# Miniprotein binders against Enhancer of translation termination 1 (ETT1), part 18

Target 1, 377 residues: Enhancer of translation termination 1 (ETT1), of Yarrowia lipolytica (q6c872)
Amino acid sequence: MAKRPLGLNKANKSKKKKLDSAEKAEKAVAKEISPENDESAEPAPALTLDADEEDDMGQLESLYKNWTSSERDSPRILHGVVHECDSLLQKAKGEGLPARFHEIYAASLLDLAEFADKKKPVKKKKVKSDDVAPETSDMFVDAALERVETGLEQYPEDAGLLFVKSRALKQDIDEKMSAVSKEERKETAKKMISQLNKILEVFKLAQKHASTVTPAQLDVVEELIELSGALESVVKQSDISETTLVACEKFYNEILASEKDENTVKKAHRGVGTCKMIVADSLLDLLDDDDEDNDDTVELAKKNLKAAIEHFQKSETDEDGEFMVTLAETMIQYGNLFETESDDQKKWYGEAVKRLRQAQRLGVGKYDEMILELEDD
Key: E = the ipSAE of ESMFold2; O = the ipSAE of OpenDDE; V2 = 0.75 times the mean of E and O plus 0.25 times the DockQ between their complexes.

## First folded at step 8 (miniprotein)

Design s3 (from q3 with E39R E46Q A49E; at its last look DockQ between E and O 0.53; V2 from the best seeds 0.00; counts 0 for: pae E 2.2 > 1.5)
Fold by OpenDDE base, look of step 8:
Structure s3 (fold): chain B 377 residues (1-377), chain A 98 residues (1-98)
Amino acid sequence: as target 1 above (377 residues)
Amino acid sequence: SDERIRELMKKLLELLERIEQLAEKIEELAKEGDPETVRELALKIQELEYRLMLLAFKILRLSRHGSPEEVEELEQEIERLEDEIQKLEEELEQLSKE
């Protein structure tokens, strides 16, 4: 009769008493380590993406201003501007960049094209496969056009981008005319004359959205006039890009009507005078030695040369000897349209001689033979 | 055709001379006149002078190769320009009397 062992139940009671004293000590220490959430970490003023973008753009503007204010004799500063543009483009992942970024970048690429080797007409020489084609000026102009188009997709009415586009399109004509063969030159020039109208449309759109015209924008208009004359000389057609000279003259006249800056006004007078001179030259190129009806064309050329002289005189400065020569040449050309030994011819030759003598005093050239010819008539 | 083209060129030169006289009157008015009115008138003269110069090149091209229809279009453009110049002369003569 095996006695059932009763022993299991009693052990549980005794352990309860000692635990109460230790729990009181831990609760006291947990109260004083209130983490002062130093929420007085003023969130470091969240450099708003806007403030970093404003500082990054401010740095780019400063670099570009250093370039534009330099003698522009070395591409070193310009490579710094382009490198900053690439850095900003990478930081922004190509999105959210202001119109001015695309403008500076495209303008800087156009300025780099001036330091680059011009594309030579492709001689059929077997380019060996391993010659890394040197960066040519056309590649920078193409990259500038792509950059300005990217900007205009976001900012289609930005005057700065539209002006840079007009400059880039002008420089693309210069590149195409430099790369063309002698045989294709005349046919290429005809095609490029048709592109001048597109540059003018872009320029007029830029002007419409511009509050003020900058000196750099005036230089683009001057270069368009020069390019027009150069292309016309290659085509040997009396088809003056009437539209180009005109829009340029109208633009300068709008400046003369609105602008008060003396230098801008002088540049605009030079621009109008140059347009009038090119018109006169183109009229004189229409003269046929066998046509008795040349008198009316000569009279019209006289009117344009007179207007050119009047605008040039309004822009004349005592320090610009090169411009004095241009004015003297225009006065000689005007004098040549009068009767030989007439009082009008002698007057205009006399005014030209004064300017040639002034240019010589400034060290611009030697015109002693030309002065003698103009005084002996 | 050649006689009509000569008459067009002669008429164009007469209109250019009228514009030159208007430009001189505006330069005189610029001394005492309202600057905005003078500016608007100066821009209008420059536009007319320009349209006449474009017309001159068209006339000169027509003298070499022009059709009778193109000559008639130029005659109509000269008449339009003459009417615009005449209105501007009348406007300037009114402003000079005030």
Scores: ipSAE 0.235, ipTM 0.660, lowest interface PAE 2.1, mean pLDDT 78
Fold by ESMFold2, look of step 8:
Structure s3 (fold): chain B 377 residues (1-377), chain A 98 residues (1-98)
Amino acid sequence: as target 1 above (377 residues)
Amino acid sequence: SDERIRELMKKLLELLERIEQLAEKIEELAKEGDPETVRELALKIQELEYRLMLLAFKILRLSRHGSPEEVEELEQEIERLEDEIQKLEEELEQLSKE
């Protein structure tokens, strides 16, 4: 394998931090979630409602923007968004609402799922309780899927709805994997491969119809990459991640070709770099089979790692020390593919050390031991 | 089959090099060319690159268990990709002459 330690900063580390934060928020909010109407004394003050009442979609957009711009650590704004969605739905009496309405409604239900209690493993699922129970996260995801499907019946090619459907299908896999016992995990994960394939097809369809992609939609792509890796780890089947990676990289590159917004472009560069890094890692893992010296495969891995580094460098900032570690790890992996003590190896180890020192100065971690090993050659 | 599979990987790398040269020509064309034409060509290049990457994984996995029929399928896929790359090379050469 590699001559230098790998795994200084795992690709999944940012998602672990995000999940831990979401778990705390869910516990804090679960007792505040209520069925249709009425336990809140009054919504929080100072929501900006610039839209006129006859422009109900404008009002809904303003409420949703308040949510997406917030710290998102409480479901209070989401309850307002969903209440407005319910009001608009009743006012329209099931007549045509725009695709954007269905998108906001479904997305808000998915966000609410993060604040709800998780469903108990399978044995409790069969208890047949008709009593009044709090809505669980899987119920919000199911409702979001139904809302998206309703919207797609009228707007089958709407990219926004298709992206939300992809997100909802991904969250549905998370819910189903959470609901099973340890004994059922592998069998359940095998069933979820079909759902992963569906997410990929919905994602490809969304990309086909998209003219503009938001930074929030790019977060969903990152989550798809992570989900494919998690399922691969359970099922031990790598073709799942390869197909997903290719589709996600294509989407990121289409964003780079058409989008000029600084935040979207940086996220897309990080997305492409991540996909290329994972492709290279997958190629190198296949070399660990008995056929050791396939120079062509190493050359292909080198091409992907070099491209990943170039994309990461276009998205690098002086303020993101955790990303500096990710970039440094990629540079070390690239350097490991050169001859020991070659000028190229020394160059890339040196570039990695530069980033590790910067990340350490920013307080991200302690890398003195790794830096010493990289410089001892 | 091992020799045919090694030949497939070498051919794949050759096609990737040709795609990289096409990408360089498209970057030059972007300085003076029509934005819609340049964007369309860039998307075609990206699609070809993605198909090559999936084929690379197929080739590596077949190195252990490839049937003659599966190897033939990969050879046909590589040939189709080469034809598409050649068409794109001809299109780009015509645009650079104009």
Scores: ipSAE 0.486, ipTM 0.818, lowest interface PAE 2.2, mean pLDDT 77
ESMFold2 (binder alone), look of step 8: mean pLDDT 82; pTM 0.787

Design s4 (from q3 with E39R A42Y E46Q M53F; at its last look DockQ between E and O 0.02; V2 from the best seeds 0.00; counts 0 for: pae O 14.3 > 1.5, placed apart)
Fold by ESMFold2, look of step 8:
Structure s4 (fold): chain B 377 residues (1-377), chain A 98 residues (1-98)
Amino acid sequence: as target 1 above (377 residues)
Amino acid sequence: SDERIRELMKKLLELLERIEQLAEKIEELAKEGDPETVRELYLKIQELAYRLFLLAFKILRLSRHGSPEEVEELEQEIERLEDEIQKLEEELEQLSKE
């Protein structure tokens, strides 16, 4: 059996495939995606609690906890949370409600957007429709932003509201990109790219005011990274994506320098590693197969991939098989940059095989064929 | 010229390696050293790495025959970055003596 050449040429083929997939995903983001429609004409009843009127926020917190602890596969609990929020708002008669009320309300509206239909692109000549239509995902995001701003008028430095604001602003970009026509897509994406760092600054302000930052809250930073790649694919401006990646990486490093919670630190390490892996991919996509100067570009990509692996290794857990696959793929990419059949290439393929086997034992994927290829030197 | 651009990339890669070594030393210092000092050093290294990444992409985007003005600007920035890295190396060496 002939050994497959695993080296620079394999890395380039894999990178071009990976970039093509990212470009297709970014084009899909620019088009409306229609998730499952709301199947109910009436919201499902919330968990019934015989709460005292003096503990209305306690009841709301309990309903929201039921949602956050659930599988989140149905909007039923969310409808109950929002209904309770509407009731409390009417009962307050415009009097002040705590920041936590506004936070739960806005976060629930954002989560409801995931279950709603996307708004169809509107042609340039027809800017606005006056038809009565079912609620769409963009309407929930707009409502969440309105609720957050209302809360911030009373509590301008509340960390919870600022965290939700960053989530809402990021989702607002997705909704705007889904609503535009193909004719407007590139120019709209350019405008949205300029907003990405502003969203990160809102998140950083939230962290400044918070006593802690949770791994779940850091999801927004990961989503900004993904969104920057999607928007860049539409605009074909790699410089803009690279600027966002570096800003996010810098923020993760600020978290690593100050945060002590083990799970938050591990997530930040994964964030830095992801940023470095994406930079390496971008560098390798700049390669000219006929250019003699490729050696320096490959060396820079090697540095980024090695650093990514080191950060990923600091964040490994025994329970996350999907991350083991991510780490193994990064190790394979790194190994591909070494000379075919070299000791270094074999070493890194061996490290990848260890993670793929662990992932399989956890029930994540089937890698027997890939393992055979990597062990075939 | 092409020779100067190749030397810029070679020097940039050298500086990135020195940054990696500084990060490794700071990680070891974090186990025993003053937490605030370690945090400040870590953030300084990340700023320098960011500037090196921007410089690397600028070099890669230019043709092999960038203008003499562009090449000289890149050379000056690399010299500045090397000086800053050297200062950090000296600071870290001083801290290891303590």
Scores: ipSAE 0.145, ipTM 0.605, lowest interface PAE 5.0, mean pLDDT 77
Fold by OpenDDE base, look of step 8:
Structure s4 (fold): chain B 377 residues (1-377), chain A 98 residues (1-98)
Amino acid sequence: as target 1 above (377 residues)
Amino acid sequence: SDERIRELMKKLLELLERIEQLAEKIEELAKEGDPETVRELYLKIQELAYRLFLLAFKILRLSRHGSPEEVEELEQEIERLEDEIQKLEEELEQLSKE
């Protein structure tokens, strides 16, 4: 039914006024000032491009800092960083980007690899042509390597790029080693360890001449140590462990001799401890029940584990539950090398149990079964 | 393919040995040399060592599934690194004579 209409309203019109005046276009005089060819066109300093590039990089740094300061539980922020990197790369046409751009982009790709599905060994199922192969962790690691290589071609001496490269290589080893047949894995690992040793020697040599050790440099060395340990577990060769780990240990000992920053010193103690632990593990992995030389190997393993514990205890903090677990595991391994039910074994198991209970209180894990096993012996 | 990959691996090991020798020479130069020059030389050998490490990983990957084109790219990359190592060897040999 209902109608209603309302069509308001008015057109107001009107007014009016005129005003006037006209005044004259006087004659601009045409004077002839001669074109002296002053050739001193100093090339205008490229200052104007820097401001927009600085703002773009400042935005990228802010986004990346938001990622690095996050809980890192969701790739959402990280996809934002990578998208900004792609935007900058397109804007720059791939040229004139600073080393830090390549570093952030490569690091962000490595972080994305952790969220990606690992490459499953492709059973020859007829993948239909149209299934876009899902982005696998190996693809992000490969893209990170390419990105950091591109950065190093332009900035070969950039420590940040070299560090991200080290991380990318670590992840590339893990990805490659996961895809390797058991037979090829050992030989691949040997070659990789030999190369790690050479890199670590060169890294250590450069570090000796570096005026300062950054926390980021220590993190890369830690990653290289972890990689060395992982590769050694595959190779089971003592001779290989000694070179990388002696190199890393001496690097950290040089830091411990020169550095006074408490955090750097703690990290360096952790680093020495980790090297000693891996040496001990490699020695213990060489134990054969039928070998008469086991006693000397066990004593050498004991010496390394003891040194590891002594270094770890100097870096122990009441808030780092994950490190308390690592220290507890090292204490357990050391305890395992003593006679069963000995006072020394009980002491080290008891020290491990304290750390495991502290780690549990910090929410790091559940070790109730392992605690019971260590208390019942 | 397998023969080219074996040759690449052999060449990589030779280049790594040359970098080790460069590192030793730089460590000798570091006793009496200009600290900034020595630092620059160390950064160069760090880079070269890392690039060789990457090449080794690439070569190891290619040993399984490498295309002829990827092998040729690695051959070219090794050749570039050899040239850079040679240049650094010459630079160090000049600095050791001053």
Scores: ipSAE 0.000, ipTM 0.179, lowest interface PAE 14.3, mean pLDDT 73
ESMFold2 (binder alone), look of step 8: mean pLDDT 82; pTM 0.794

Design s6 (from q3 with M53L L60F S63R; at its last look DockQ between E and O 0.67; V2 from the best seeds 0.00; counts 0 for: pae E 6.4 > 1.5)
Fold by OpenDDE base, look of step 8:
Structure s6 (fold): chain B 377 residues (1-377), chain A 98 residues (1-98)
Amino acid sequence: as target 1 above (377 residues)
Amino acid sequence: SDERIRELMKKLLELLERIEQLAEKIEELAKEGDPETVEELALKIEELAYRLLLLAFKIFRLRRHGSPEEVEELEQEIERLEDEIQKLEEELEQLSKE
């Protein structure tokens, strides 16, 4: 008997009342809480210009490092660096940029000058007014000088800016000497002497504020020595080369005292040795066959050549065959200032021959004739 | 004039030899000495060597065209350099005994 489960109750009921609770339209006093413009505009946390500036400078440093670490065969990366500098300059409205920004920008402009066409001596040909003068290397050097001066106005003791200024002033001499006519060359070279002295002053100031000197900064000193000799050859004024050489020698010796990097130390020893060698050459060029005082000049030349040899020996490497030749030549020149067939002459010729034979083994040259001459004496 | 210039050259060469001997002594002291003291002394020697080299070039120029007044200025500069070198010799001799 299948019990029908009870379908529980349709509870019906009640209709009940429309209670009229009409009541209280309580006056929501719309207190005009005047929106106090809480112009708590929390000043949008001043996105510390520092953080965006640090990231923008970090990007610039990375781009510049990519350039400096490249083969530097194409200005493509360098144009990227300069474009980033221009972008940063626009963002900053020209204010608040670190010393390193001005350094990278000026250095990059100097590197761009090497890819640019050199300014030709203005032949008085009617340049038609409408030819946009092509960007010449002098324009990049001038822009680099302006940039580094702008940096130095804000950071007058920044060693990086001072070193770039020294490089820019050196390149400006090269540009001026390249753009000058043959007729004006001597007069321009005389003016460049004052600029050499200015480079040396800037370099000394840079060194004073530098904790370390880079090999690339030493290249500028080497180039100053070369440029000094080149200007002297044009002016025929020995006093310029002497002052520059002696200032460069002092600089290299200050590096030898303070610097611990083996490559910088080797380069500084080569620098001192080169200065000493040029001094010896300049002294030997003062010899007059009729001058009784030649002996004192020769003795001073001997001292400089001895010092040059000692510095070169401290920088000698078993792989640098070209430098071994330079050292051998200096040893020969020193040997030539001793008495013929003396034990000292034979010693220095023997040391030169060792280096010439080593250079030959490295494939630098053939010195068989010179070796024979030095062994037969 | 020529005899005074010869004496200047001779004195210059003697001072250069004294500086070379000081430089050698500093290189020896650099093995056992205080690095800061050695560096300071090395810089002083280099400055003196520099001043002597500039003096050499001045003396060589004076051989050709020097006035008696310019020779007297060089004599005074050599005397100053000799006094500075002698002080450095004494300082190094003191440091070598400690």
Scores: ipSAE 0.062, ipTM 0.547, lowest interface PAE 3.4, mean pLDDT 78
Fold by ESMFold2, look of step 8:
Structure s6 (fold): chain B 377 residues (1-377), chain A 98 residues (1-98)
Amino acid sequence: as target 1 above (377 residues)
Amino acid sequence: SDERIRELMKKLLELLERIEQLAEKIEELAKEGDPETVEELALKIEELAYRLLLLAFKIFRLRRHGSPEEVEELEQEIERLEDEIQKLEEELEQLSKE
């Protein structure tokens, strides 16, 4: 291997998350206090009461739509959604709310967790006893899990609730791993690895009941793949994480066989490509110094990298510069496995350069020095 | 054992190449074939590829440390996979003859 660039995407990532709760949520307060006609000459029938709850769901759906269609860079709308959910829950006294209510509530709590602080592994007791501890991300995830289970008790086959459950269970692993002490980290990771396939099964059950899946919903599967790699690195036992990886790749291929939506199909191709790239990385990490079986291992890694590139190419778009860098990185890794200055190496470095230049045009990273190295004769 | 494990890996790579050739033929068949039959064949091929990948990791992990019993189990599994691949090759050959 003559040239091996390092993880290019990691250096360019910049994301801003702010908990913007200091502003008084005047809109949320006004929304919580619904204007009502104080004088009702005739009480409405039971169907009118159901219609009132249906109108309340219409308001909730509209507020949640404002969140999902936004840039999602501030928790302001989410605070409004959650306050409306709390209001509706109190009005219904825990009865008569549809599955969609529980779905929105749990999903909003999960989204809100992303704006909250992480729980510290060990925290000194506060001096003032009446101080309220800040709400931490794990508390929002726990609340979301409770909400989704409450909904599933009434609607056990609801696809929306099952999709949110899979997302909440995955986030719960992240919270548990961030909260544990250094001494507990390895043992906790072992326990969490065993949960990964269970989360995938919840996702598959949701997809079965929905008879389809969206690109956004598939984010959970991608996150499971990333999490399996991270947990394996802590434990240094690869068998369990490789089993999860194989299960996710199989699921993506089932999606490719059954789904017709262009964006869902492209997302699944990216999923398969990612799985094959990880397999290749794992194989190359198995190379040892004595070189006895390296040629066969390298050949298998080459096959997986080639397949990854083919799937990634089926999922390319002209608008995603971050993905262009991912594809270019994969092409460079593949090219590194060819003889130095060979036609094949030059071909794949050339394909990578095309993507790196396009990513730069889209404002994703600076690759001028890397491009010069790849274009060497 | 080391010689047997080396031969298992070479056989596994041969089987992966045959699976790739099957996938190419199925892609050609998808242009004019029955969509449900093509989908079923594609899923069979992906299942075989998954089993071969799992075997590759088992073979490499047991390299130099595997018992004769573990190596024999791997040899038996790769033979089963080869039989399944051969049957699929014959099925695809028959379909292309009309």
Scores: ipSAE 0.052, ipTM 0.541, lowest interface PAE 6.4, mean pLDDT 77
ESMFold2 (binder alone), look of step 8: mean pLDDT 81; pTM 0.787

Design s7 (from q3 with E39R L43Y A49M Y50W M53F; at its last look DockQ between E and O 0.38; V2 from the best seeds 0.00; counts 0 for: pae E 6.0 > 1.5)
Fold by ESMFold2, look of step 8:
Structure s7 (fold): chain B 377 residues (1-377), chain A 98 residues (1-98)
Amino acid sequence: as target 1 above (377 residues)
Amino acid sequence: SDERIRELMKKLLELLERIEQLAEKIEELAKEGDPETVRELAYKIEELMWRLFLLAFKILRLSRHGSPEEVEELEQEIERLEDEIQKLEEELEQLSKE
C-alpha cells in the first residue's frame, strides 16, 4: 500500500526557512566581498550614455536605468548614481530639483543599504571636511527617508516619491527589528505590525497618483506580506497580521479591477493566491492534530487553497518554472486535505506532478523522488 | 461555550456556501447584465468573504479560553454578516426579475 509523502508542507516550510536564512547570509557575504574604494574609482562613462551634454537629469536617468536593468550583484553602478546625485545637488546650490531626482537618489540609497555593513557605534563627533565615516545599512535607510521627505515637501503628491517612501518605511522596519535585543523583540514587533497598514496606505496613495503600477513596484506589497508573517512569528497569535493580509489581498483585487498591463495583472493574481494560501496555512496551524472537531476549519482551509489554485492558474506561464513549483506545492497541500487515496487527492497530486515535471524540464530542480511518492499506489 | 463555538463555525460555513451561490449567480448575470453592476457585486462578495474569514480567526482564537461576552459579540457579528448576505440575495432576485 503506497502512502503519500507525509509532511510535505513541513519540508517546504523548512526549505523556505533555509532559503530565507541563506538569502540573508548571501547578502552579508556579498557586502563583505565588495571593494571599499569602488565609488572613488568608478569613472563616469559619458560615451556609454545616450544623452546630450546639457541634460544632467538625462545622464542620471541613464545611469539609474543601467542599474535597474542589471543583475544588481555589485554596488558599482549605484556608487556612480549616488556620485552623480551628489554632484547635481552641489550644482543646484539649494535651488529646486525635480521630483525624479529625489526619487532616484532615495531609491539608490535604499538599494545601497543591501551592500552596507551593519550598524557600528560612532562615539566621537569628530568632523573633517572629507570625513567619510563608516556607512551602515541603517544610515543609508535613514538618508533615503530624509531624501524622500525633502522631495515630498516640494512635490507632496508625486507618485514616484510616494512609492519610494513606502519602500523606505518597510526597510526601516527591517533595520529596527535587526537592532533590538531579545528582550525588546516582541514589543518592537507589535509596534511594527501596527505600522504595516499605514505603509500600504502610502503605497495606495502613490497608486492613486500614478498612471499605472509596474510589476516591480508591486514588490513592496509582496514584501509587506512577508514582513507581516515574520513579525507575527515573533509576536505569536496577533490579529494585526491577519488584518494586514486582508488589506493586501483587497489591494491586489483592486489592481485586478483597474490595471490592463498583462504582467502587472499576472503578479496581482499571484499576490491574491499567495494571500489565500497564507490564510489556509494559518487556519491549519491552529488545529490540534488529534481533534476531529476541526472539520469545519479544514473545510475553510480547503476553500482558501482552492481559490489560491484558481488565481495561480490564471497567472502561470510555460516559461516560469519557479512558479510551477509554487503552484504544485499548493496543489499538494490541497490534496493532503482529502481522504488518503481518494479520487480528489489523486487528481490534485496528478496536477502537481504535471507541473513538477515541467519545472524539472526547465532546470529548476530535481523532483523525481517527490513525483514517485505522489504517483505511488 | 464550546458547543456555541462549534455552532458559530458551522454557521460560517453555511454563510460561505451562500456567498459562493451568489458568486455563481453573478457569473450567470455577467452574460447578460451591465458590466459595472457585475463588478460592484463582485466587490461586495469579496468584502463579505474576508469578513467571514476574519470571524473564523476570532472564533478559533476564542475556542480555548473565550468569555461568554466575547462569544455573544461574535454571534452578533455573524448575524450582521448574514443580514448583508440576505440583502445581496434580495438584490440579485430583483435583477433577475429585470
Scores: ipSAE 0.120, ipTM 0.627, lowest interface PAE 6.0, mean pLDDT 77
Fold by OpenDDE base, look of step 8:
Structure s7 (fold): chain B 377 residues (1-377), chain A 98 residues (1-98)
Amino acid sequence: as target 1 above (377 residues)
Amino acid sequence: SDERIRELMKKLLELLERIEQLAEKIEELAKEGDPETVRELAYKIEELMWRLFLLAFKILRLSRHGSPEEVEELEQEIERLEDEIQKLEEELEQLSKE
């Protein structure tokens, strides 16, 4: 007869009374500390890796736009752009970056070169081994060229990259010409002629793939014209004028045919006018005092200077005193090709004097002596 | 050679004068004409004018060191330019009658 143990039921009743007092104390303390730290940062929706890359590129575009829209007086913003480029490059492990990334990075390196110390002609002084060679402008240009080439390996027909390559190749010529000794300058300038032809080829390829002309593209063309003239002045016998000026004038004429933006049209007229002026100068440099064909060469120079003046007048503004001087100089040069004291000479000298007086009123230079000389003839 | 080069230079100057007269007519048409047509014609004139100036440099170089073959190539280029100028003169004369 198995004794059923009755014992379990009685013990439960007594424990209930003591628990009620302890629970009241704990609930009081838990109420005070609750509020602040549940900043549930809602996890920012996990932007897909693709959306993080789009956002990272959007941030880079914003930073670069802040630079391009600035006065560009300080490299601070530009260092921020380059740092973001380096960050993106590290994240991407150098792969999968868009053409625009390589463009912004290369362009930003070229802009940094303008703030850097120019490479001094290395006099063979034994630089001691321990001086960290200062970052020179040439190093940024070389890095920009490497960056744009890396972009073009992936995107060989990208107009933006091709334009930045054109700018970088131009700036590389400037660096090489600045670092060269006076004795080697002519020989270096002759070598740089071959680089100008490469810039023109890259530029023509860029233009072919471009849907729209940007101000930055016009600036590169202007700089190519200036560099052409500068190299020609050093070499004195270069075919540079023919190839560079043809490409530049054709580019500006295409802008004049298609573009409606008044500022772009004015820049294009200045560009064409400058090309015509350089052609006139190059023709006048061919004059030989003993040559019977001088009259025909002078007439060709006149035609170019006339065309230059007409384009410059279409780009003239009442606020640009420096350009008024350039126009006046071109008018003087044109006047100089007419007979002394002719009505045509007096007309063009009179038009030049008006511009010189206006430039002087704008605070650009002093031309009182030149004005007197042009009025006394 | 020197006589052919002088004839080339003379012909070049005549073509440049014809282009200048076309440019003046386009500036007159720009007052009343279609702005797109005027711009296209102005572009063609500037291109031809530029090609003539480049040809001038080539002629001036040939006066110093030119081969007979190079002179013949320049004669052919002048004939091509003359034909293009003649077409533009005809196109402008049609546009001035409409």
Scores: ipSAE 0.162, ipTM 0.620, lowest interface PAE 2.9, mean pLDDT 77
ESMFold2 (binder alone), look of step 8: mean pLDDT 82; pTM 0.795

